# Designs tried in a protein design chat: miniprotein binders against b1l550. Part 36

Target 1, 279 residues: b1l550
Amino acid sequence: MRLPEELLERARDIHSEAPSHRIKLDRVGSFGLKVPVEFKGFLLLAEADVWVSLPEGRRGVDLSRQVEAIYELSNPPKDPFSLCREAAISLLEKLNYADSSGVSIRFDAPLQDGESLKYYGVEISSIASDEIINKIRVEILGMTACPCTAELIRAYKSSEIAATHTQRSLGILEVSTKAEHPDPDKLASIIERAMSSPLRTYTKRPDEGGLVIRSLSNARLAEDVVREMIHLFLEEFGHLPEDTHILAAVRSMESVHMHDIYAERSFSLDEIRKEISSH

## First folded at step 19 (miniprotein)

Design yb11
Fold by ESMFold2, fold request of step 20:
Structure yb11 (fold): chain B 279 residues (1-279), chain A 89 residues (1-89)
Amino acid sequence: as target 1 above (279 residues)
Amino acid sequence: SEFTVEAEINGVRIRIEVEVDGKEIRITVTIEKDGRRIRFMYVITDPEKLAKYLEEIERIIKMFGVDPEEVKRLIEEVRRMIEEILERL
């Protein structure tokens, strides 16, 4: 049931009025939208947030225009990165009273794992004003093996045990840049290669043994993983603008402790290059 | 190597600045309409992605309500110039 169109001529336009308190708002939007996206041949249902700034002289935002903007661009489904960047610009163009707009999109990215599949977490955003800043956060689990215990066991003179404790570790790379979003598969690959071993959805017993042996021969502290992630990131993404900001972090769920270990480093590309070249 | 392509389509001013250094392609797009200026950029290291990002740029420019055939010709000119530079290398 649709209300008569003639009512539009009689009703106040509440949104275009001045508010009783003239205070600018930074983010006014629609959060928790579900949008279809296409990622590497998969059709996924992603979660999206959209917003714009609201000037002090305007009472409300045209919320239906926000929702319309992202859904129009999501049909047919397309890659979430293009959707994110395009929607941010579309919001700013459609809602001309705003001086900034933003879009965030979250999904689990499928990743081939032999004849099976695994997933890693992706969150992207685009913030548009007179320039556009694109951000991507990737989270993926891997395995780490403790080198301290491994060294103690190796030094044990008569030990027949090649062992140490192993655990899941969550690797995190977050990149904020003026350039387009980095490829999340490359970020996930950097994180996995920095770990002692990747995780698998399933393995046969000989393959499981190989994973464990590889992790033992590639023992890493959480600090080592973060440093390796940074090293590998610079090899792959050193081309990004100098003011690109990165956070590299590991949260390791240590199997022998009641608590987690955490290591992180944030930096700009300019900053880290100067640091490395000073050694 | 670098070049700039500029156009005005239906009152919208468009500037596309391209810098090619080896296989790295930097594209900066500036769109100005009704006194508002929006600038965004790409740093493309995989030439196979060039067509995808140029199509994205075309879609973004068309959001500003301009003649789609003129936008298409602008983007095709940019693509041609980039591809000529890359063929030299």
Scores: ipSAE 0.756, ipTM 0.923, lowest interface PAE 1.1, mean pLDDT 90
Fold by ESMFold2, fold request of step 20:
Formats: structure tokens, sequence, C-alpha cells
Structure yb11 (fold): chain B 279 residues (1-279), chain A 89 residues (1-89)
């Protein structure tokens, strides 16, 4: 059912009224929207959240305009990073009473894996006010091999035994910057190169043997995986604004324990450069 | 090398500041309408991405209800100036 549009002349505009309690709100929006995006030639269905700030003198947000803003920009489907940045600015322009707006978009990014595909997690956001702050979080699984157990086994009987426990580990890079979102494939690559070995969708026996040998040859502590992520990040993204903020982390699902191991470091580019240059 | 292009289109003030250093291109865009200002930035290290980001900037400026032909001309001028600088490198 669709009601007559002429009722708009007679109905109160509830949203534009003042509230009985004049309290500003930081985020008012629509969460869990499904939007189409185009990523590296793939058409993906992403999940999006949109919001704006609400000043103390305004009772409600024009929520239909919020939803309209992102769907208008998502047709035809386009690059999720452009969509995110453009939608954040569009919301702020369309809802002129707001001091800030935000958009988040999350999807599984396909990644070429030989003749097959694998994937990694991506969540991006853009928060617009008098400036725009862009954030990207990338999560990808890899393999880690414990160097402590490897050394203990080597010492046990002879140097001819090469063994240790290996496990899946989740690597995380999160970047918050004034610049456009960093390329997620480059972030995923940094995480994978920091680990003992990448994971493959499938392997045949000779390739699987090579993968295992690679992991044993690159045994790394979780702490050193994080340090390597930071090193590689600085090589690739040292050009970003100095106040860019990064979190590098790994969560290792230790195969010999009932619990996970976690290591993390957060920093700004100017902070870490000072730390490194002091040595 | 660096340059700034400014325009006022239908009461909207647009400022595009560009700095080119080797293959790194920094673009800062400031848009002012009705007393509200928004500023956003790109740090482009892959020149193949230049066209894509300039198209994004054009779309963003058009959101402010300005003459699309004047916006297109503004962006074309910025692209030409960047490409001339890059060609000399």
Amino acid sequence: as target 1 above (279 residues)
Amino acid sequence: SEFTVEAEINGVRIRIEVEVDGKEIRITVTIEKDGRRIRFMYVITDPEKLAKYLEEIERIIKMFGVDPEEVKRLIEEVRRMIEEILERL
C-alpha cells in the first residue's frame, strides 16, 4: 500500500522538531545494509553501515535519505573504497544538520591462488566532518611454525630431525589515515610475507611438501611476525601522512594448546620512525 | 613541483592543491558551501590510479549541486597540469 503524497502538506515533520531532552547523539543510522560492489572484476555483495551525528536541537535523522544516499552511489556497482569515501561525503552534504557522517563497508576480498581463489577479510570506513578519516582493516590467515619447539627437537637426538608444531594464525593490519584507503591486497601481502608460510586453497603432494618445508624454514615467534609486519608496512606505506595510525597484530591458534596466543602493536608513523631512528 | 587551482561554481568554493614529488602525487581538495568546509586528501604512488581518483573527486564536487560542465573543465585542467609535470620526469 502506498499512501497519497498530498498528506505531506498536512502532517508534522517529526524529525525536524526539537526533542524534549536536548542531547546530541554521535551516531544515528542504518546498519546491516546489503550493497553491491565491484572489486578486481568481481561483483560482491557487501554489508554496509551508514550514520550521521545528530545535534541536540534536532529530534530525528532523515533515515530514508541516508539509505537513499548509499544505494544511489552503489548503482551501478563500483569500487568499495570509492563508494565508502563518496557515501560519507554525500551523507554530510545531504543531511546538512549533521556535524559528521560515517560509512563502513565489509566484504570478503577474493585473491588469486594459482588456478583457484582464496579470500581475506576487509572492513573499511570513512568518517567525514571538516576532514575525512579513512580506515581499513585487513585480516588474512597464514601458517606459523614455532621456532622454540623446532630448536628443542633439533637438540634432542640430532640435527637431522626437522619438526615443530604449526598452526593457522590470523594476521591483522588496521590503518587509519587522512589519505585514501591503502590497497588491501598490499596489506594482505605484508601479513602473509610476515608469517612462516601462506595458506593455499589446495595443493598436490609435491607442492604441499614444498609449503611445509617453507614453513619450517621460516619459523617465527608471534612477536616477530608482528615486528616483520611493521617493517614491511613501513617499506610499502611510509609515504602516508605522519599522523597515520596503524595496528599490527597476530592471533595464533596454537595447535598444542587449548588457547590462542596474541601479539599486537599500535603506533603512528611519526612515532615509529622516531623509535627506529633512535637505534 | 606544486600548484593550486581554485574555482567558485554556483556559490561553492573549490580548492585543489597538488604536490608532485617524483612519482608521488598529493592532492588535497577543499570544498566550501554555505559556511561548511570539508577537506580530503589522496597520496597517489601509482600513476595509473590518477584518472580513477580524479573521477572520484569530480563526482564528489558534483554532489554539492554545481554545474557539472564547469566541474569537468576544472578536473580536466588539474589532470593536464599533473600530466605535464609527470611527463617532464
Scores: ipSAE 0.752, ipTM 0.921, lowest interface PAE 1.1, mean pLDDT 90
Fold by OpenDDE base, fold request of step 20:
Structure yb11 (fold): chain B 279 residues (1-279), chain A 89 residues (1-89)
Amino acid sequence: as target 1 above (279 residues)
Amino acid sequence: SEFTVEAEINGVRIRIEVEVDGKEIRITVTIEKDGRRIRFMYVITDPEKLAKYLEEIERIIKMFGVDPEEVKRLIEEVRRMIEEILERL
């Protein structure tokens, strides 16, 4: 049932009214939208959040206009990174009372694993004001083998290949930059290469054995993983603006404990370069 | 090598600053409309991505209600100038 259009002429525009309390809001928007995106030939249904700031003198945001803005840009489906940047700017232009806007998009990125697929988690955002800041968070699972337990077993049994506990570890790279979003596949690759081994969706028995042996021969602490991630990141993305901020982290779901081991480093490119050059 | 292209289209001021260092292309776009300014940038290390990002910039500028043919000409000028620099390297 559509209400008679004549009612719109009689109804107050509640959103444009003065609020009872003159307080600016940082974010007002629609969260949990589903938007189609195209990524590496896959059509994915991503989750999106869209928002703008609200000035102190305005009661509410035209939420329908926000939703329209992102869906107009989502048809036909496009690259989620372009969508994110374009939508953030579109929101700021369309909602002229806002001094800032933002878009966040979340999806699982497919990654080829032989004849099957694995995936990594992606969360991107674009925040627009006088400037645009793009953020990407990539999360991918890998495998780590503990070097400490391996050393203990080696010392005890004098074995060349010491058994050790292995576990799934979640690697995280979060990058905030004034440039466009860094390549997510490259970020995922950095994380996987920093671990003892990648995970595989499918394994044949010989391949599984080889994967485990490889992991044992490349045993790494959580601390080693984070340091390696940073090193590899600098090699691949050293061209980004110096004020680019990075979080490198790992959460190891240790198989011998009920708790996780966590390690992280937060830094700017300028900061970490100075640190490395000082040694 | 660096250059700047500026245009005013339908009261919208557009500035595109380009810096080329070897294969690295830095593009900074500034759009000014109704007393507001927005600035964003790209750092392109893969020349194959240049076309993609120029198309994105074109779409973004069009969101400000400017003449689409004038925007197209502006972006084509930027493209040409970048290509000329890259050919000399």
Scores: ipSAE 0.820, ipTM 0.939, lowest interface PAE 0.6, mean pLDDT 93
Fold by ESMFold2, look of step 19:
Structure yb11 (fold): chain B 279 residues (1-279), chain A 89 residues (1-89)
Amino acid sequence: as target 1 above (279 residues)
Amino acid sequence: SEFTVEAEINGVRIRIEVEVDGKEIRITVTIEKDGRRIRFMYVITDPEKLAKYLEEIERIIKMFGVDPEEVKRLIEEVRRMIEEILERL
C-alpha cells in the first residue's frame, strides 16, 4: 500500500528537527546493501555500506537519499573502485549538512586458476571530507613450508631427506592512500609470490608434487613472508604518495600446532624508506 | 612538465593540476562549492587508464549540478594538454 503524498503536508519532518540531546554522530548510514558491480568481465553482487556524519543540530539523516545515491551510480553495473570513490563524493554533495561521508564495498574477486577459478577477498572504502582517503584490503590464502623443521630434518644425519611441515597461510595487504585504489590483482600477486607456493583449486598428481617441491625449495617463516611482501610492494607501488599507509600481515595455520602464528608490520612509504636506508 | 586548468561553471570552482614525470601522470582535482572544498588525486602509471580516470573526474564534477557540456570541454582540454606533453617527452 502506497500512502497518499498529501500526508506530507500534515506530518512533521522528523529528520530535519533538532534532537532532544544535541550530540554529533560520526557515522549514520545504511549497512549491508547489495549492489551489482562489474569486475574483470564478471558480474558480482557486492555488499556495501554507506554513511555520513550527522551534526549535533540535526535529528536524523535522509537515509533514502543515501541508498538512492549508490544505487543510481551502480546502474548499469560498473567497476567497484570507481563506484566506491564516486559514491563517497556523491553522498557528501547530496547530504550537505554532513562534514564527512564514507562508502565500503566488499566482494570475492575471481582469479583464473588454470582451467578453473579461485578467489580472494577484497574490501575497499573511500572516506570523503575536504580530501578523499581510499583504502583497500586484500586477503588471499597460500602455502608456507617451515624452514626450522626442514633444517632439523636435514641435520638428523640424512641429507637426502627433504621434508618439513606445510600449511595454509592467510596473507593480508591493506593500503590507505590519497591516490586511487591500487589494483587488487597486483596486491594478491604480491602476497602469493611472498609465500612458499600458491594454492590451487585442484591439481593432477604430477602438478601436485611440483607444488609441494616448490614449497620445500622456498621455505619461509611467517616473518619472512611479511618482509618479502613489503619488498615486493615497494617495487610495485613505490610511486604512491609518501604518506600512503600499508599493513602487511600473515596468519599461518601451522599444521603441527593447535595454534596459529601471526606476523604484522604497519608503515608509511616515507617511514619504511628511511628505515631501509639506515642499514 | 606540469600545468593547471581552472574553471568556474555555474558557481562551482574547479581546479585541475597535472604533473607529468616520464610516464607517471599525477592529477589533482579541487572542487569548491558554497565554501566547501573537496580534493582528490590519481597517480596514473598506465597510460591506457588515462581516459578511464578522466571520465571518472568528469562524472564527479557533474555531480555538483553544473553544465555537462562545459565540464566535457574542460576535461577534453585537460586530455589534449596531457597528450601534447607526452608527445614532447
Scores: ipSAE 0.769, ipTM 0.924, lowest interface PAE 1.0, mean pLDDT 89
Fold by OpenDDE base, fold request of step 20:
Structure yb11 (fold): chain B 279 residues (1-279), chain A 89 residues (1-89)
Amino acid sequence: as target 1 above (279 residues)
Amino acid sequence: SEFTVEAEINGVRIRIEVEVDGKEIRITVTIEKDGRRIRFMYVITDPEKLAKYLEEIERIIKMFGVDPEEVKRLIEEVRRMIEEILERL
């Protein structure tokens, strides 16, 4: 049932009224929207959050305009990064009472693995005010092999290839920058290259053995993985603004313990360059 | 090499600052409308992506209710100037 439009003339505009308490809100919006995006030739249904700030003198946000803004930009489907940046700016322009806006988009990115697919997690955001800040978080699983256990077993059995425990490890790169979102496939590649070996969706029997042997031959501590991620990141993304902030982390789901091992480093590009140059 | 292009279209002030260092192109866009300012940046290391990001900038500027043909001309000027710099390197 659609109510007569004439009722709008009689109804108070609740959103434009003065609130009972004059307090600014940082974020008011719609969370858990589903928006189509195009990524590397795949059409994906991503989850999106959209919001704006609310001034102290306004009771509510026009939420319908927020939803319209992102869906207008989502047809036809486009890359999620452009969508994120464009939508954040569009929100700020359409909701003229807001001093800031934000968009967050989450999806699983397909990654080719032979004739099959593997994936990595992507969460991006764009926050618009006087300036725009873009954030990306990439998460991908790899495999680590413990060098400490390998060394103990080598000492005990005098084997050329020492057995060791292996586990799934989640690598994380989070980047916040005034530039556009950095390439997610490159970020995922950095994480995989920092691990003992990548994971595979499927393996042929000879390939499985080779994957494990490679992992054992490239045993790495969680600390080694994080340091390698940082090193590789600087080589690939050293062109980003100096105030770009990075989180490099790994969560190793250790197969010999009930708990996980976690390592991280948070830094700006300026900070980490000074640290490395001092050695 | 660096240059700045400025325009005022339908009361919207647009500034596009470009820095070119080898294959790296830095584009900073500032839009001012009704006393508000928005600034955003691109750092392009792959020249093949230049067209994509210029098109994005064009779309973004159009969101501010400016004349589409004037925006198109502005972006084309920026494109031309970047290409001229890249051809000399």
Scores: ipSAE 0.819, ipTM 0.939, lowest interface PAE 0.6, mean pLDDT 93

Design yb11
Fold by OpenDDE base, fold request of step 20:
Structure yb11 (fold): chain B 279 residues (1-279), chain A 89 residues (1-89)
Amino acid sequence: as target 1 above (279 residues)
Amino acid sequence: SEFTVEAEINGVRIRIEVEVDGKEIRITVTIEKDGRRIRFMYVITDPEKLAKYLEEIERIIKMFGVDPEEVKRLIEEVRRMIEEILERL
C-alpha cells in the first residue's frame, strides 16, 4: 500500500527538524545490506554497511538515499573495491549535510587450489571526508609447525626432520592507506608464504606427505610468521604512501594448548623503514 | 615525470596530478564543489590497471553532476599524457 501523496505533503520532514540535543553524530547508516559484487570472475553476494556523519542541527539522516546510492552503483555488479570507493564518495555528494561518509564491504574471496577452491576473508572500507582513506583486512588460514618442540625432539633423538606439533593458524593483514585498496590476492599470498605451509582443500597421498614434510622443514613461531609477513609486505607494497598503516597478526590454534598463541605488530611505513634502517 | 590537468566543469573544479616513476603511476584527484574538497589517490604499479582506474575516476567525477562528455575528454587527455610518458621511458 502506498500512502496518498496528499497525506505525504502534510507530514513533517522529521529528518530535517532540529534535534532535542545539538550533538553531531559520527556515523548514521544502514548495516547488513547485501550487495552483488564481481570478483575474479565470480559473482558474490557481499555484506555492506553504509553511513554518513550527521550535523548537530539535523535530527536524522535520509537513509533511503544512502541505500539507493550503493545499489545504483552495484548494478551491474562490479569490483567490490571500486564499489566501496565510489559509494563512499557518492554518499558524501548525495547527502550534502554530511562532512564524512563511509562504506564497509565483507565477503569471502575465492582462491584457486588446483581443481578445487579455498578462500580468504576480506573486509574493506572507504572513509571519505576532505580525503579518502581506504582500508582492507585480509584473513587466511595456514599451517604452522612449532620449532621449539622440533628442537626438543631433535635433542632427544637425532632426526633429519624432527617431529613436532602442527596446527592451523589464522594470519591477518590490515592496511589503511590514502591509495587504493592493496591487491587482496597478494596480501593473502604474503600470509600463506609467511606460514610453515598453506592449507589444501584437496590432497593426494603423495601431496599430503609432501605438505607435512614442508611444514616440518619450515617450522616457525607465531613471532616468525608475523615478522615474515612484514618483510614480504614491505617487498610487495613499499610503493604505498609513507603514512600507510599496517597491522600484521597471527593467531595460532596451538594443538598442545587449550589457548591460542597470538602475535602482532602495528606500524606505519615510515616508522618501520626507520626501524629497519637503524640496524 | 609529472603533470597536472585542471578543469572547471559546471562549477566543479577538478585537478588531476600525475607522477610517473618508471612503471609506477601516482594519480591524485582533487574535486572541489560548493566549497567542499575531496581528494583521493591511486598508486598504480601495473600499467595494465591504468585503464581500470581511469574509468573509475571518470565515474567518480560524473557523480558530481558534471557534463559527461567534458569529463570523458578530460580523462582521455590524462590517459594520452600518461601513455606519452610511458612510451618515452
Scores: ipSAE 0.820, ipTM 0.939, lowest interface PAE 0.6, mean pLDDT 93

